# Designs tried in a protein design chat: VH-VL binders against q54qk4. Part 20

Target 1, 195 residues: q54qk4
Amino acid sequence: MNLSEDVLKGIETLSDEKLINDSVFKHIIDTCFLVILKKKTESDLFDNKAVSSVDTIALKQTFSAFIVFILESMKINYDQSSISDLLEEHKLSSSRIDFISNYFKEYRVAIRKHLSVTNFHFPHIIDVNWRLDLFMKSNAVEKLNTPVYLINLTTEQEENVKGKVQFAATLDQLQDLVFKLRDAQKQIERSSIKS
Below, E stands for the ipSAE of ESMFold2; O stands for the ipSAE of OpenDDE; V2 stands for 0.75 times the mean of E and O plus 0.25 times the DockQ between their complexes.

## First folded at step 4 (VH-VL)

Design b16 (framework fv_nisevokitug; at its last look DockQ between E and O 0.55; V2 from the best seeds 0.00; counts 0 for: pae E 6.3 > 2)
Fold by ESMFold2-Fast, scan of step 4:
Structure b16 (fold): chain C 195 residues (1-195), chain A 121 residues (1-121), chain B 108 residues (1-108)
Amino acid sequence: as target 1 above (195 residues)
Amino acid sequence: QVQLVQSGAEVKKPGSSVKVSCKASGGTFSNYAISWVRQAPGQGLEWMGGIIPIFGTANYAQKFQGRVTITADESTSTAYMELSSLRSEDTAVYYCARGRVGAYEDYFDYWGQGTLVTVSS
Amino acid sequence: SYELTQPPSVSVAPGQTARITCGANNIGSKSVHWYQQKAGQAPVLVVSYDSDRPSGIPERISGSNSGNTATLTISRVEAGDEADYYCQVWDSSSDYYVFGTGTKVTVL
């Protein structure tokens, strides 16, 4: 599994007890898994009183990094020992690693079902990278200081040539992609059963 | 598979304390929230509080703050609920219930059989 | 405090449909879970996240949630469906579980 430096930094933020206490930690992990399953929205995290004292940029960066981590782990079918080893290398405590491991155990099958699409051809995605950027409008009465993530996707082309595609996405746009993939799968399943 | 087994019925006098146990078996204990929910005779369900054993942190409903203490022993996979300063209106069946993994939020998937606590003069 | 209101009782004949409502302001923005409790027994989860059915729960039992009302629907009612039913949400503003007032379903 190849994760960008920014994704790894976001994961390492989960080890920082001063910034992310256990109450905040559990809400971040919980919301990430349930957002992918469309059982929660990001507002269930950001509007939660338990996280009100946490820096919003750090919270958003960590949330997005962990979403990418879950999706990448599912894509390459990373086993639990590999996931635990990576989290330990990036300084998470054994309690936090066990907590995350139980979420993977509970939701792995459901997430794969929601992310799968009945389609015969997909690009081969072999790497995912992203980073957090802030926008500022010069000389504006209102400052626009909105996080935007730069996403790098590495795909395999027809001649065994690897290509990279970069695009900018807000957190909402990344979540929307996950939701759309899940909805498409459910629609296909409903149509195939009763036409 | 997963089973929650509670301690037996208790009869207590007003002003005393009661401590009920809930032993989990057949699944993971440490990472699941264990809550306590009571039901007075002929009444509905009332959440008292819960604990996530791996973190050792308990949260309590405002109504019970200061009277209830919830603890967990990971080595024995057992959660405890102690209620002090008992009154006759504390007469109820007390259930332990497992939340989904890692969270107080959402639902309870497994319930203990219940422990009847009777408070009488 | 957030409160979930249910009718105290619902009577249905075998083979008919029972509908149990759970009312609260803007409950459609929350995830509603439902429990069945038979006399002398602990509650059993029958619907989670508005409409998901746990393994082992018959498809005759379904849920919905929109606006100010969540509904548990029991189709083709059987004698074994006679029980008390409770809806439940998590109230993030006060960090606690809110249970409905409960509905006794009687199959006549």
Scores: ipSAE 0.366, ipTM 0.682, lowest interface PAE 3.5, mean pLDDT 80
Fold by ESMFold2, look of step 6:
Structure b16 (fold): chain C 195 residues (1-195), chain A 121 residues (1-121), chain B 108 residues (1-108)
Amino acid sequence: as target 1 above (195 residues)
Amino acid sequence: QVQLVQSGAEVKKPGSSVKVSCKASGGTFSNYAISWVRQAPGQGLEWMGGIIPIFGTANYAQKFQGRVTITADESTSTAYMELSSLRSEDTAVYYCARGRVGAYEDYFDYWGQGTLVTVSS
Amino acid sequence: SYELTQPPSVSVAPGQTARITCGANNIGSKSVHWYQQKAGQAPVLVVSYDSDRPSGIPERISGSNSGNTATLTISRVEAGDEADYYCQVWDSSSDYYVFGTGTKVTVL
C-alpha cells in the first residue's frame, strides 16, 4: 500500500492521546466506517460531546485521512497483519490497533459488498476552476473568518461521461496539496525506474 | 452467534449492593460496548451506563453517577454492574445489552435475558 | 434534557396498518432506532437508523423520520405483532441513550 504523506500524517495524529483521547478516537473510527456504509454523515463527526474541544481542522483532516486509509485497504485487500503493522509503525497503541483491526474484521465484508456495486473507474480531471470566499462559522464558542478557496474539478470517468468534485481549502491547504501531488508524481516516476 | 447470559435473580435489603454479571459468547468481547439498561415493573427502559472492555473506562448516566460501577473482565468475557445504596425504587429487571463494535452511540442489537433485582425489607 | 414521547397505546385490527409515533424537537436530525418487546422478554431491535431493517425482520415493518416525528409502521398487522414498542436515540448534547415512553400495540 502507498499512502500519501498527508494521509499518513492524519493517521499518525490518532496516536496523540493528549489531542485524541479514547472517547474522541472511538468516535472518529466509528464515524469513518459508518460514513462509508452510508449509516452516518460527516456532520455526525461534529455532533458529539467528546469532540467539542478538539480543533475542527485537525479533526476533519484525521477523519478524511482515515477514510482514505479504509478505502485503500479494501482496494488492495490489505490483510489484518499488514494493517496492524502500518498502524504500529505510526505509533498507535496496541489497544487502538486492536480496536481498529476489529472494525475491519466486523465491516470488511459489508464494505466490500457496498463497493462492489459501484463503478471503480477513477475519473480523470479535465478542467479546474476556483474562487476565493470568506468562510464564517458561528457558534457559542467559535467564530471564524478565513479565506477559503472553493475548488471545482470537472472529471471524465469514461469517454464523455463527466462529473464534478467540489471542495474547500485554505491557501495553506492548497499549497500543501500541490506539493503533495508533485511529490506523489515523483514517487510514481521513481517506482518505474529499474534498478 | 452472539449470546449474553446474565446471573440469576437477587433479593436485597435497602442500603445494600447488588452485582449482576453478563457473560458474552459467540464473538469478540473486548471491543464491543456493553451497556446496562433497567426496567422497573410496568415501566419503560432506562440506560444506566456502559463500557468498552478494551479501553476499560465506563460511562454512566448522570442519574446513577456515584451509585453504579460497571467493569469488564476480558479473560472471562464478562461484564459486571454493581449498584450500591439500594432503594425500593431500584426494584427492576436489569439487562445487559451489546452495541455495535466500538460505540455506545447508536443501538443495542443483542440483549441478555434480564436479571430481576428485588429490593425489600 | 431530550425526551421522546410516544402514545401509550395503539389498537389495530388484523391485516391493517399500525403507526407508532416518536415525538421530539428536531428528531429528524437524529438517528432513531426501534425495539419490540413481548411480554416477559428482552427487547429486540426491529429498525435502526430511522429505516434500516436488521436481518430477519419482515419487510412489513418499516420506519421513517422527519421534522419532529419518527414513525414505526407495521403493515398487515398479525397477532404476533402485539408487543410494546420503544424508540431510542443517542443524544449527543447529553451524551447518553434516550428511550421513548413506549407504545403498547394491541391487535383486536
Scores: ipSAE 0.177, ipTM 0.614, lowest interface PAE 6.3, mean pLDDT 82
Fold by OpenDDE, look of step 6:
Structure b16 (fold): chain C 195 residues (1-195), chain A 121 residues (1-121), chain B 108 residues (1-108)
Amino acid sequence: as target 1 above (195 residues)
Amino acid sequence: QVQLVQSGAEVKKPGSSVKVSCKASGGTFSNYAISWVRQAPGQGLEWMGGIIPIFGTANYAQKFQGRVTITADESTSTAYMELSSLRSEDTAVYYCARGRVGAYEDYFDYWGQGTLVTVSS
Amino acid sequence: SYELTQPPSVSVAPGQTARITCGANNIGSKSVHWYQQKAGQAPVLVVSYDSDRPSGIPERISGSNSGNTATLTISRVEAGDEADYYCQVWDSSSDYYVFGTGTKVTVL
């Protein structure tokens, strides 16, 4: 299985029992599977008191890495022994390996079915246009008399199937968005599967 | 089909301890959380604590902290709840219940039949 | 501590609809589950927020959740629906499972 070094490092992070205690561990694992099954969202990763002691970036990286691991494992229909071997190679304890293995056993069929049906048919952003509107009274912008950026995203679902997403943002909101997107980009880069 | 079978009714004196068992069958045991929930006569359900067997660590409701011990034996698929320093107020039916797999075991899909514990002088 | 409040009792005639409420601050953002407990029996899961309908549970029983109130709805109530009903959540702040105070449903 061709996983990036960053993904493998993320998996190895799960072996650090000081950083990732059992409570945090099980939360990460469970959240990953449930997110893939669209039963939970990424925001739920932070909805647990157990994770308060863990660095947010480390948590997100580990989460992302394990998501990739699950998806890749499902894609190639990785068997339980291979999963266990990989995790052992990355120094996870027997109990944690067993926990993950049992989770795979429980959700393998469901995940594979889900992946086969949904194929993550999310539209892709193919173009971005923006303009500045100084007089826009938008319900979406709570602040009156502030410059508002009107942003148009052109999306493509399939060839020749285009959509548009339009939204307004203040400079501060836009900066926040850019920051979040950059953060996401970094995580994606780190979680890339070597093809 | 998953079944949880609990030990039989107990009659105890105040100040003594009781240990109730819950044996699981028909499904996976290790990854599921086993919780203990009690119900006093004519009262509602009260969560006491739970354990994920594979980890062996339990969490407890504050009310029972220091007085209740929850353990699990994976080899026998059995969970245990020991309550010490029994009081008359501890008279209740004690249930074991299984949560779903993972950390978000936020509901109980299978329940034991209950164990009546009577504390009387 | 997080607390779930239910009405002590609800009376309903056969064929009518029973609604049982479960109140708590911002309960709409939580996964709310419901249990039915008949006299002398263990509780039975009847509504799970994020799962399919439990096996053997009729479509007449459903759950909704918004704002500060979760509601269990039992339509076309039958005599067999007479039981105690409990809402339940998991509180992420305390890591506790919290049950509602329970509601006795009486079929008239």
Scores: ipSAE 0.203, ipTM 0.670, lowest interface PAE 2.5, mean pLDDT 87
ESMFold2 (binder alone), look of step 6: mean pLDDT 90; pTM 0.932

Design b17 (framework fv_nisevokitug)
Fold by ESMFold2-Fast, scan of step 4:
Structure b17 (fold): chain C 195 residues (1-195), chain A 121 residues (1-121), chain B 108 residues (1-108)
Amino acid sequence: as target 1 above (195 residues)
Amino acid sequence: QVQLVQSGAEVKKPGSSVKVSCKASGGTFSNYAISWVRQAPGQGLEWMGGIIPIFGTANYAQKFQGRVTITADESTSTAYMELSSLRSEDTAVYYCARSRIVGATDYFDYWGQGTLVTVSS
Amino acid sequence: SYELTQPPSVSVAPGQTARITCGANNIGSKSVHWYQQKAGQAPVLVVSYDSDRPSGIPERISGSNSGNTATLTISRVEAGDEADYYCQVWDSSSDYYVFGTGTKVTVL
């Protein structure tokens, strides 16, 4: 599984009981799965009083990281033992791993069906250095059947120039974009190394 | 196959306590939550509280805080609900019910058969 | 306190459609679950997350939820549908699972 450092950091934050207690943990996990299935919106997590004491940036970072983890696990067909092993490697407790495993067992089939029905065409981005700060913000106040997120990307060009790009995307489109951006960045890095 | 089996009917005096059990089978206990919901004669359903056994933390409805204690024993796959300081208004059928989580949007997919608790002098 | 209001009773003839409403301010922003309870029995989940049907529940039973009203619809009603029906939501403001007042469906 090829997860970015930011995604791995977000997953490791889920192991820190001082930052994310069991109540907050269960709400993050539950909301991530149900948002993917269009049964909840991110506001079900961020507006819940149980998470009011948690830093908003950290909460959004862990939420986004875990969404990516779920989608990547489904994409590469990661089995349950592989998921558990990865979470253990990143220091989650056995009780938290069991909780997550229960959600994968319950929703794996439904998520695969959901993901199989989307097709996406978008422009590819090349020759740009990326610093990816990913914050997902639902642009719907009411309950949605198809969640749409406002995505903000921060780009760095010529070492001292920073650009910002904003667009709307579904979760499936977001995952596709993230993986394509990573592939483009790897191509750029490989070209610069080879000279 | 999922099944929740509760202990038998109880008759109690006002001021006493009652402890009802709910035994889970079919591999559901440790990975799910168990809530307790009561129904007084001729009335609707009322949530009392619930527990996620793997975390050991129980959540209670404000109305029952201080009077209800919900516990779980993973070795026997059994959840318990103890209600103290019983009044005649506590006469009801008490159900245990399974969910994925307690304290968030969720449903109860399997229910115990119910335990009638009668409080009378 | 957040309250879910249901009509106390609905009478319907076999083959007709029964509609059971569950009313509350902005209930459309919440996920509504529905339970069927027959006399002397425990409740049974018949609809989850507004409109999902659990395995074994016939397509005649459906749900919807928008604005201030969630609705459970039972089409082509059969004698076996006679029961009490309860809606349910989670109310984050009170940290409480709220059940509706219940509706008794009588099939003639």
Scores: ipSAE 0.204, ipTM 0.637, lowest interface PAE 5.6, mean pLDDT 80

Design b18 (framework fv_nisevokitug)
Fold by ESMFold2-Fast, scan of step 4:
Structure b18 (fold): chain C 195 residues (1-195), chain A 122 residues (1-122), chain B 108 residues (1-108)
Amino acid sequence: as target 1 above (195 residues)
Amino acid sequence: QVQLVQSGAEVKKPGSSVKVSCKASGGTFSNYAISWVRQAPGQGLEWMGGIIPIFGTANYAQKFQGRVTITADESTSTAYMELSSLRSEDTAVYYCARGGYIVGATEAFDIWGQGTLVTVSS
Amino acid sequence: SYELTQPPSVSVAPGQTARITCGANNIGSKSVHWYQQKAGQAPVLVVSYDSDRPSGIPERISGSNSGNTATLTISRVEAGDEADYYCQVWDSSSDYYVFGTGTKVTVL
């Protein structure tokens, strides 16, 4: 797996127990998995009292980096030993590695199903540093920009028409699309059984 | 499959303490949160707190802060809930359940112990 | 503090549909979980994250959540569905797991 330097830096921040204590760590990991599954929003991370003492920029970088790590791991079917090895190289403790590994074990199938239903290429994260730099200049500590993904959708409608759609989407928008397509698939399945 | 087995019923006097155990069998004990939920006779469910054994950190509902202590022993795959300064209002069935992490990791409680009746009477 | 309100009771005839509501301000922005509790037994998770069914739960049982109301729907009700039902959310602002007031479903 070839992760960008920004993503690796965010992962390394997760190893810093002085900056990210176990309570904050648990909240970050949990929110990342549940946001991908559309069971939580990123505000569930930033509105929680437990993270109020953590540097907002570090929290944002860590959240974004770990989302990318999950998605990239799913894209290339990274096995559990490979995930553990990578996290160990970035100095996570054995207890933190085990915690993350158990989340992958629990949610791997659900995430795979959600990603596959859209028939699209893996999202590409747009420059997070640009957004954080702009935020620092504003001196505001109330609103952070959500990471944006570049998404490519390939559609096939017989040989006469090949469709392509490229757009930028927040994670919430991407998850909304996934669930809408899943619902459409279920409707088609019900119609096939009746007919 | 994980099963949670709790200790037996207790009868306690006001002002005393009770310690209920919850032993996990099968599956991984350390990586799942174990929560405690109580139910007074004829009443609804009330979350008391939880612990993630691998980290040893516990979180408590405000109502029970200072009276409840939740601990875990990974070597025996057992979680404990100790409630002190018992009052008659603490008479309830106490359940352990898998889920309810300290900061909201797993929101649902998917596996429950059988419950332990604690009766507080003079 | 955040509070989940359920009707105290719902009566339904066998083969018909029971609907149990769980009301709270903007509950549609939260994930709702549902538990079935039969007399003398521990609760059983029957719906998680608004609409997901755990393994072993019949598809007659379903959930939805939008706006200020979450709903548990039990279709083609059987005598064995008679129980108390509780909704539950995690309230991030208080870091607390909130249970609903409970609904007794009677199959008559």
Scores: ipSAE 0.005, ipTM 0.496, lowest interface PAE 13.8, mean pLDDT 76

Design b19 (framework fv_nisevokitug)
Fold by ESMFold2-Fast, scan of step 4:
Structure b19 (fold): chain C 195 residues (1-195), chain A 120 residues (1-120), chain B 108 residues (1-108)
Amino acid sequence: as target 1 above (195 residues)
Amino acid sequence: QVQLVQSGAEVKKPGSSVKVSCKASGGTFSNYAISWVRQAPGQGLEWMGGIIPIFGTANYAQKFQGRVTITADESTSTAYMELSSLRSEDTAVYYCARGRIAAYDYFDYWGQGTLVTVSS
Amino acid sequence: SYELTQPPSVSVAPGQTARITCGANNIGSKSVHWYQQKAGQAPVLVVSYDSDRPSGIPERISGSNSGNTATLTISRVEAGDEADYYCQVWDSSSDYYVFGTGTKVTVL
């Protein structure tokens, strides 16, 4: 599995029992799986008193990182021992590894059916300077003919603050995304030429 | 009905550049990716790069990065591959091939090929 | 740096079965696609996703993929099957379409 630095940082945060206690850990893992299955939204991540003491940025980074980890594991069909080995390399306790393993076992079939996550909305394109670097890291679930792609977008806000958005998309979602980004790019070009 | 038609054979000198075209039917062009694959005489197939015309994004094989440029013109449903700094080892048949936008898997339709000969 | 190795040639008599192998470490975890290329012609997709046949491709042509070897099988071989055959995968680690070294099938 080739995980980005952001994903690895999120997994490392999940290993820190002082920052992420067991109650918060269980809530993050549960929410990630249910968001992939369209039974919860990202806002449900914050609707729990256990997370009130956790930094919002760290919580969001951990959440998005683990979503990517789930999808990447499904995409390359990682078996349970491979998942456990990777989590152990990143210092998760045996009890936390077991908890995650049980969720993979319970939800693997349902997630393979969906294989999609749309946790990030595009910023208002008209109001920001953005550079589209489509670095499509694809590893289709080739045996199942259900491709899932990891997409990286780089954005730059008016305050000259650079942002990076990473998400996974199914074939249908990626095609829709490509059409929408093309339309947005044409609007930006039109406004920049006329001004 | 789906067809990819390429430009004719070229003979080039070392150090020059060549630009090959690939004209597609409308449906093929707007909804698919176009890749370029070459084949030296008696050798196998080698992927050079591809483009998603509706988005204008191109990706290149590392071996050709800096020497190859792939572009597309939606108004004419035509993709182009330009290869610079030609050497005799670039003598090959160059194919365009249709792939899916959101699946890196196979090529279902191929152009007839364009022979590029680099000599003397 | 992922490489697909095929035998350079396979010779087969009409009516017999030709088997073309495509070898690579853990290729069974990838989807393999196969192309037929007749002399002076462009490649034609004959098998996708290990074993799926595109419309118009004879049932005599089939594929399999397991472990370290993918195989294209041509049963009841005809003179018209004489061609070069290439396997192909997508390697996500290098963002590269990898083609096999190619196998020349001769029907005698």
Scores: ipSAE 0.000, ipTM 0.442, lowest interface PAE 16.1, mean pLDDT 76

Design b20 (framework fv_nisevokitug)
Fold by ESMFold2-Fast, scan of step 4:
Structure b20 (fold): chain C 195 residues (1-195), chain A 120 residues (1-120), chain B 108 residues (1-108)
Amino acid sequence: as target 1 above (195 residues)
Amino acid sequence: QVQLVQSGAEVKKPGSSVKVSCKASGGTFSNYAISWVRQAPGQGLEWMGGIIPIFGTANYAQKFQGRVTITADESTSTAYMELSSLRSEDTAVYYCAKGYVGQTDYFDYWGQGTLVTVSS
Amino acid sequence: SYELTQPPSVSVAPGQTARITCGANNIGSKSVHWYQQKAGQAPVLVVSYDSDRPSGIPERISGSNSGNTATLTISRVEAGDEADYYCQVWDSSSDYYVFGTGTKVTVL
């Protein structure tokens, strides 16, 4: 698995129990899986009272990083022991690893259906809407502007069923996500052809 | 098949406390999220609080904060709800209800309920 | 506080369609779950995430959710559908499970 530095940093932030307590951790993980499945939106995390004390940049970094981690794990067919080993290497506690493992167990099949062709049609992203929001952090004379895109992805299934996914990402995170999604689609297409 | 079995009915005096148990079987208890929901006679469902045994951390509805304590014992696959300073309006059927740590937004299995009657 | 309003009762003839509404501001942005409770029994999950049916729940039971109203639809109603029905959402802003006021469905 080749994860970008931003993704690895986001995963390591999830190990910091002073910054991300168990309640916040639960909501981050839960929202990541359910946003991919179109059952929650980004706002279910970012508007949650439980996360109000957490740095917004750290929240968005961990959220985006973990979504990429889920999708990459699915793409390369990482089994649970490999996922657990990677999370342990990046300093997550055994309780947090077990929590994530239960989400992979529950949702692995459903997520794979989003990345796989059941017959001859791919789900396709037919509508992409985004806008630019800026994160601004200032400490004395230091200024950090991290451009953040709010992304709405609309997908269409073979019976003309539309779905959507919402998330916030920096340009680098968005490019990485789009690249991972395209790679996953191509790998699945190759597997289908090889049948 | 998952099954939640609750302790039997209780009759309590005002000002006392009650502790209801919920024993889980048929799955892995550590993978559960357990909530407590009560229902007063002829009324609707009211969430009191819940616990995720893996973390051991309970979350409570504001109305019950300070009066309710929810705990879990992984060795016996049992969750508990203790309600103190009982009042007549606490007379209700108390349900334990299970989510899964991958499905905490709803309750897929429910215990049979425990009637707690508070009377003088 | 966020509240889910349901009609107190719905009467329906066998073979007809019952519709149970669950109203709240912008409920369409939330995932709605539905429970059936027969007299003297614990609630049973009949619909999750607006429209997903758990194993064992018949296809004549369906859900939808948009705008300010979620709806549980029971087609070709049978006597065994007579029960109280509750909608439920998890409210992220309060980290709280909100139940609807409940609807008693009578099959006459």
Scores: ipSAE 0.189, ipTM 0.626, lowest interface PAE 5.7, mean pLDDT 79

Design e01 (framework fv_olinvacimab)
Fold by ESMFold2-Fast, scan of step 4:
Structure e01 (fold): chain C 195 residues (1-195), chain A 120 residues (1-120), chain B 107 residues (1-107)
Amino acid sequence: as target 1 above (195 residues)
Amino acid sequence: QMQLVQSGAEVKKPGASVKLSCKASGGTFSNYAMSWVRQAPGQRLEWMGGIIPIFGTANYNEKFKSRVTITVDKSASTAYMELSSLRSEDTAVYYCARGIVGATDYFDYWGQGTLVTVSS
Amino acid sequence: NFMLTQPPSVSVSPGKTARITCRGDNIGSKSVHWYQQRPGQAPVLVMYYDSDRPSGIPERFSGSNSGNTATLTISGVEAGDEADYYCQVWDSSDYYVFGTGTKVTVL
């Protein structure tokens, strides 16, 4: 699983029981899964009484990191054992690992169906690899009651040449972008097979 | 497939305590919030409190916090609610209800209800 | 102290449409869930997250939520729809808040 340093840091914050107690933990995990299913918004977490004592920046980083973790796990079809092993490596307790694992069991099918109908799929260009990083954008997100993330797209070529582009997007805009990139990849593949 | 089975009807005197049970079967018990919701005759549904079995963490409605205790026996997949210092206005049907995994936003499965009558 | 207010009763003829409202301050910013309770029975979830139907709930049940009012709509009403209906939201201060309930009577 290719997770950025910021994403891993956000996941490790979920192991800090002084910062993230069990009530806050459950709300973060639940909201991440339901936001992906479009059944909740970021405000359903940040307006929650249970999280009022938690540092807002840490809460937002943890929320964004865990959304990336769910999406990446779904993208590569990471099995339950692999998910549990990764979370254990990043210092989560057995009870928190079990909680997350049962959440994946409960929602895995629904998320895959949801992502498939929105055509959510990362394209892979034969000679160029795409890497998508998702980061929390800013406090302005609170005014809109929708999650807005800073997105980094990184491309790598055979000659070790790297390029990157940065922009901000909501989850809906991100899904639309992935759909457009997938469609572009299919057009490239069609051109290749006719040569 | 999930079933929540509650203990039978209780008749208590004012000042007594009552302890109700709710046994879950056919689903993942530990991750679901188990809540207790009561309904006095002809009145609205009223949330009393809930617990997430895997953590043992309970939350209560402030109205009942001094008199209600919610506990869990994870090995038996059973949640309990004890209400102390019973009054005649505590006469109600008491339901246990399951939240979704980790969320506790709504209740997807309900027990059959237990009638508690408080009279002298 | 967050409050959800419903009309005490709604009367509807078979085959017609019943609309049950749930009023709360800025309820459109919250997710609304609906329960059906027939006499002597436990409540049953009939609508969640404003407009989603649980498996087994007929297509004639629909929901909406905007501003200060959420609505549960039952089209083509049948005798079996006679019940009390309760809206419910999750509130950060009061946790589970139920509406005052609406008794739906079919002719």
Scores: ipSAE 0.006, ipTM 0.563, lowest interface PAE 8.7, mean pLDDT 77

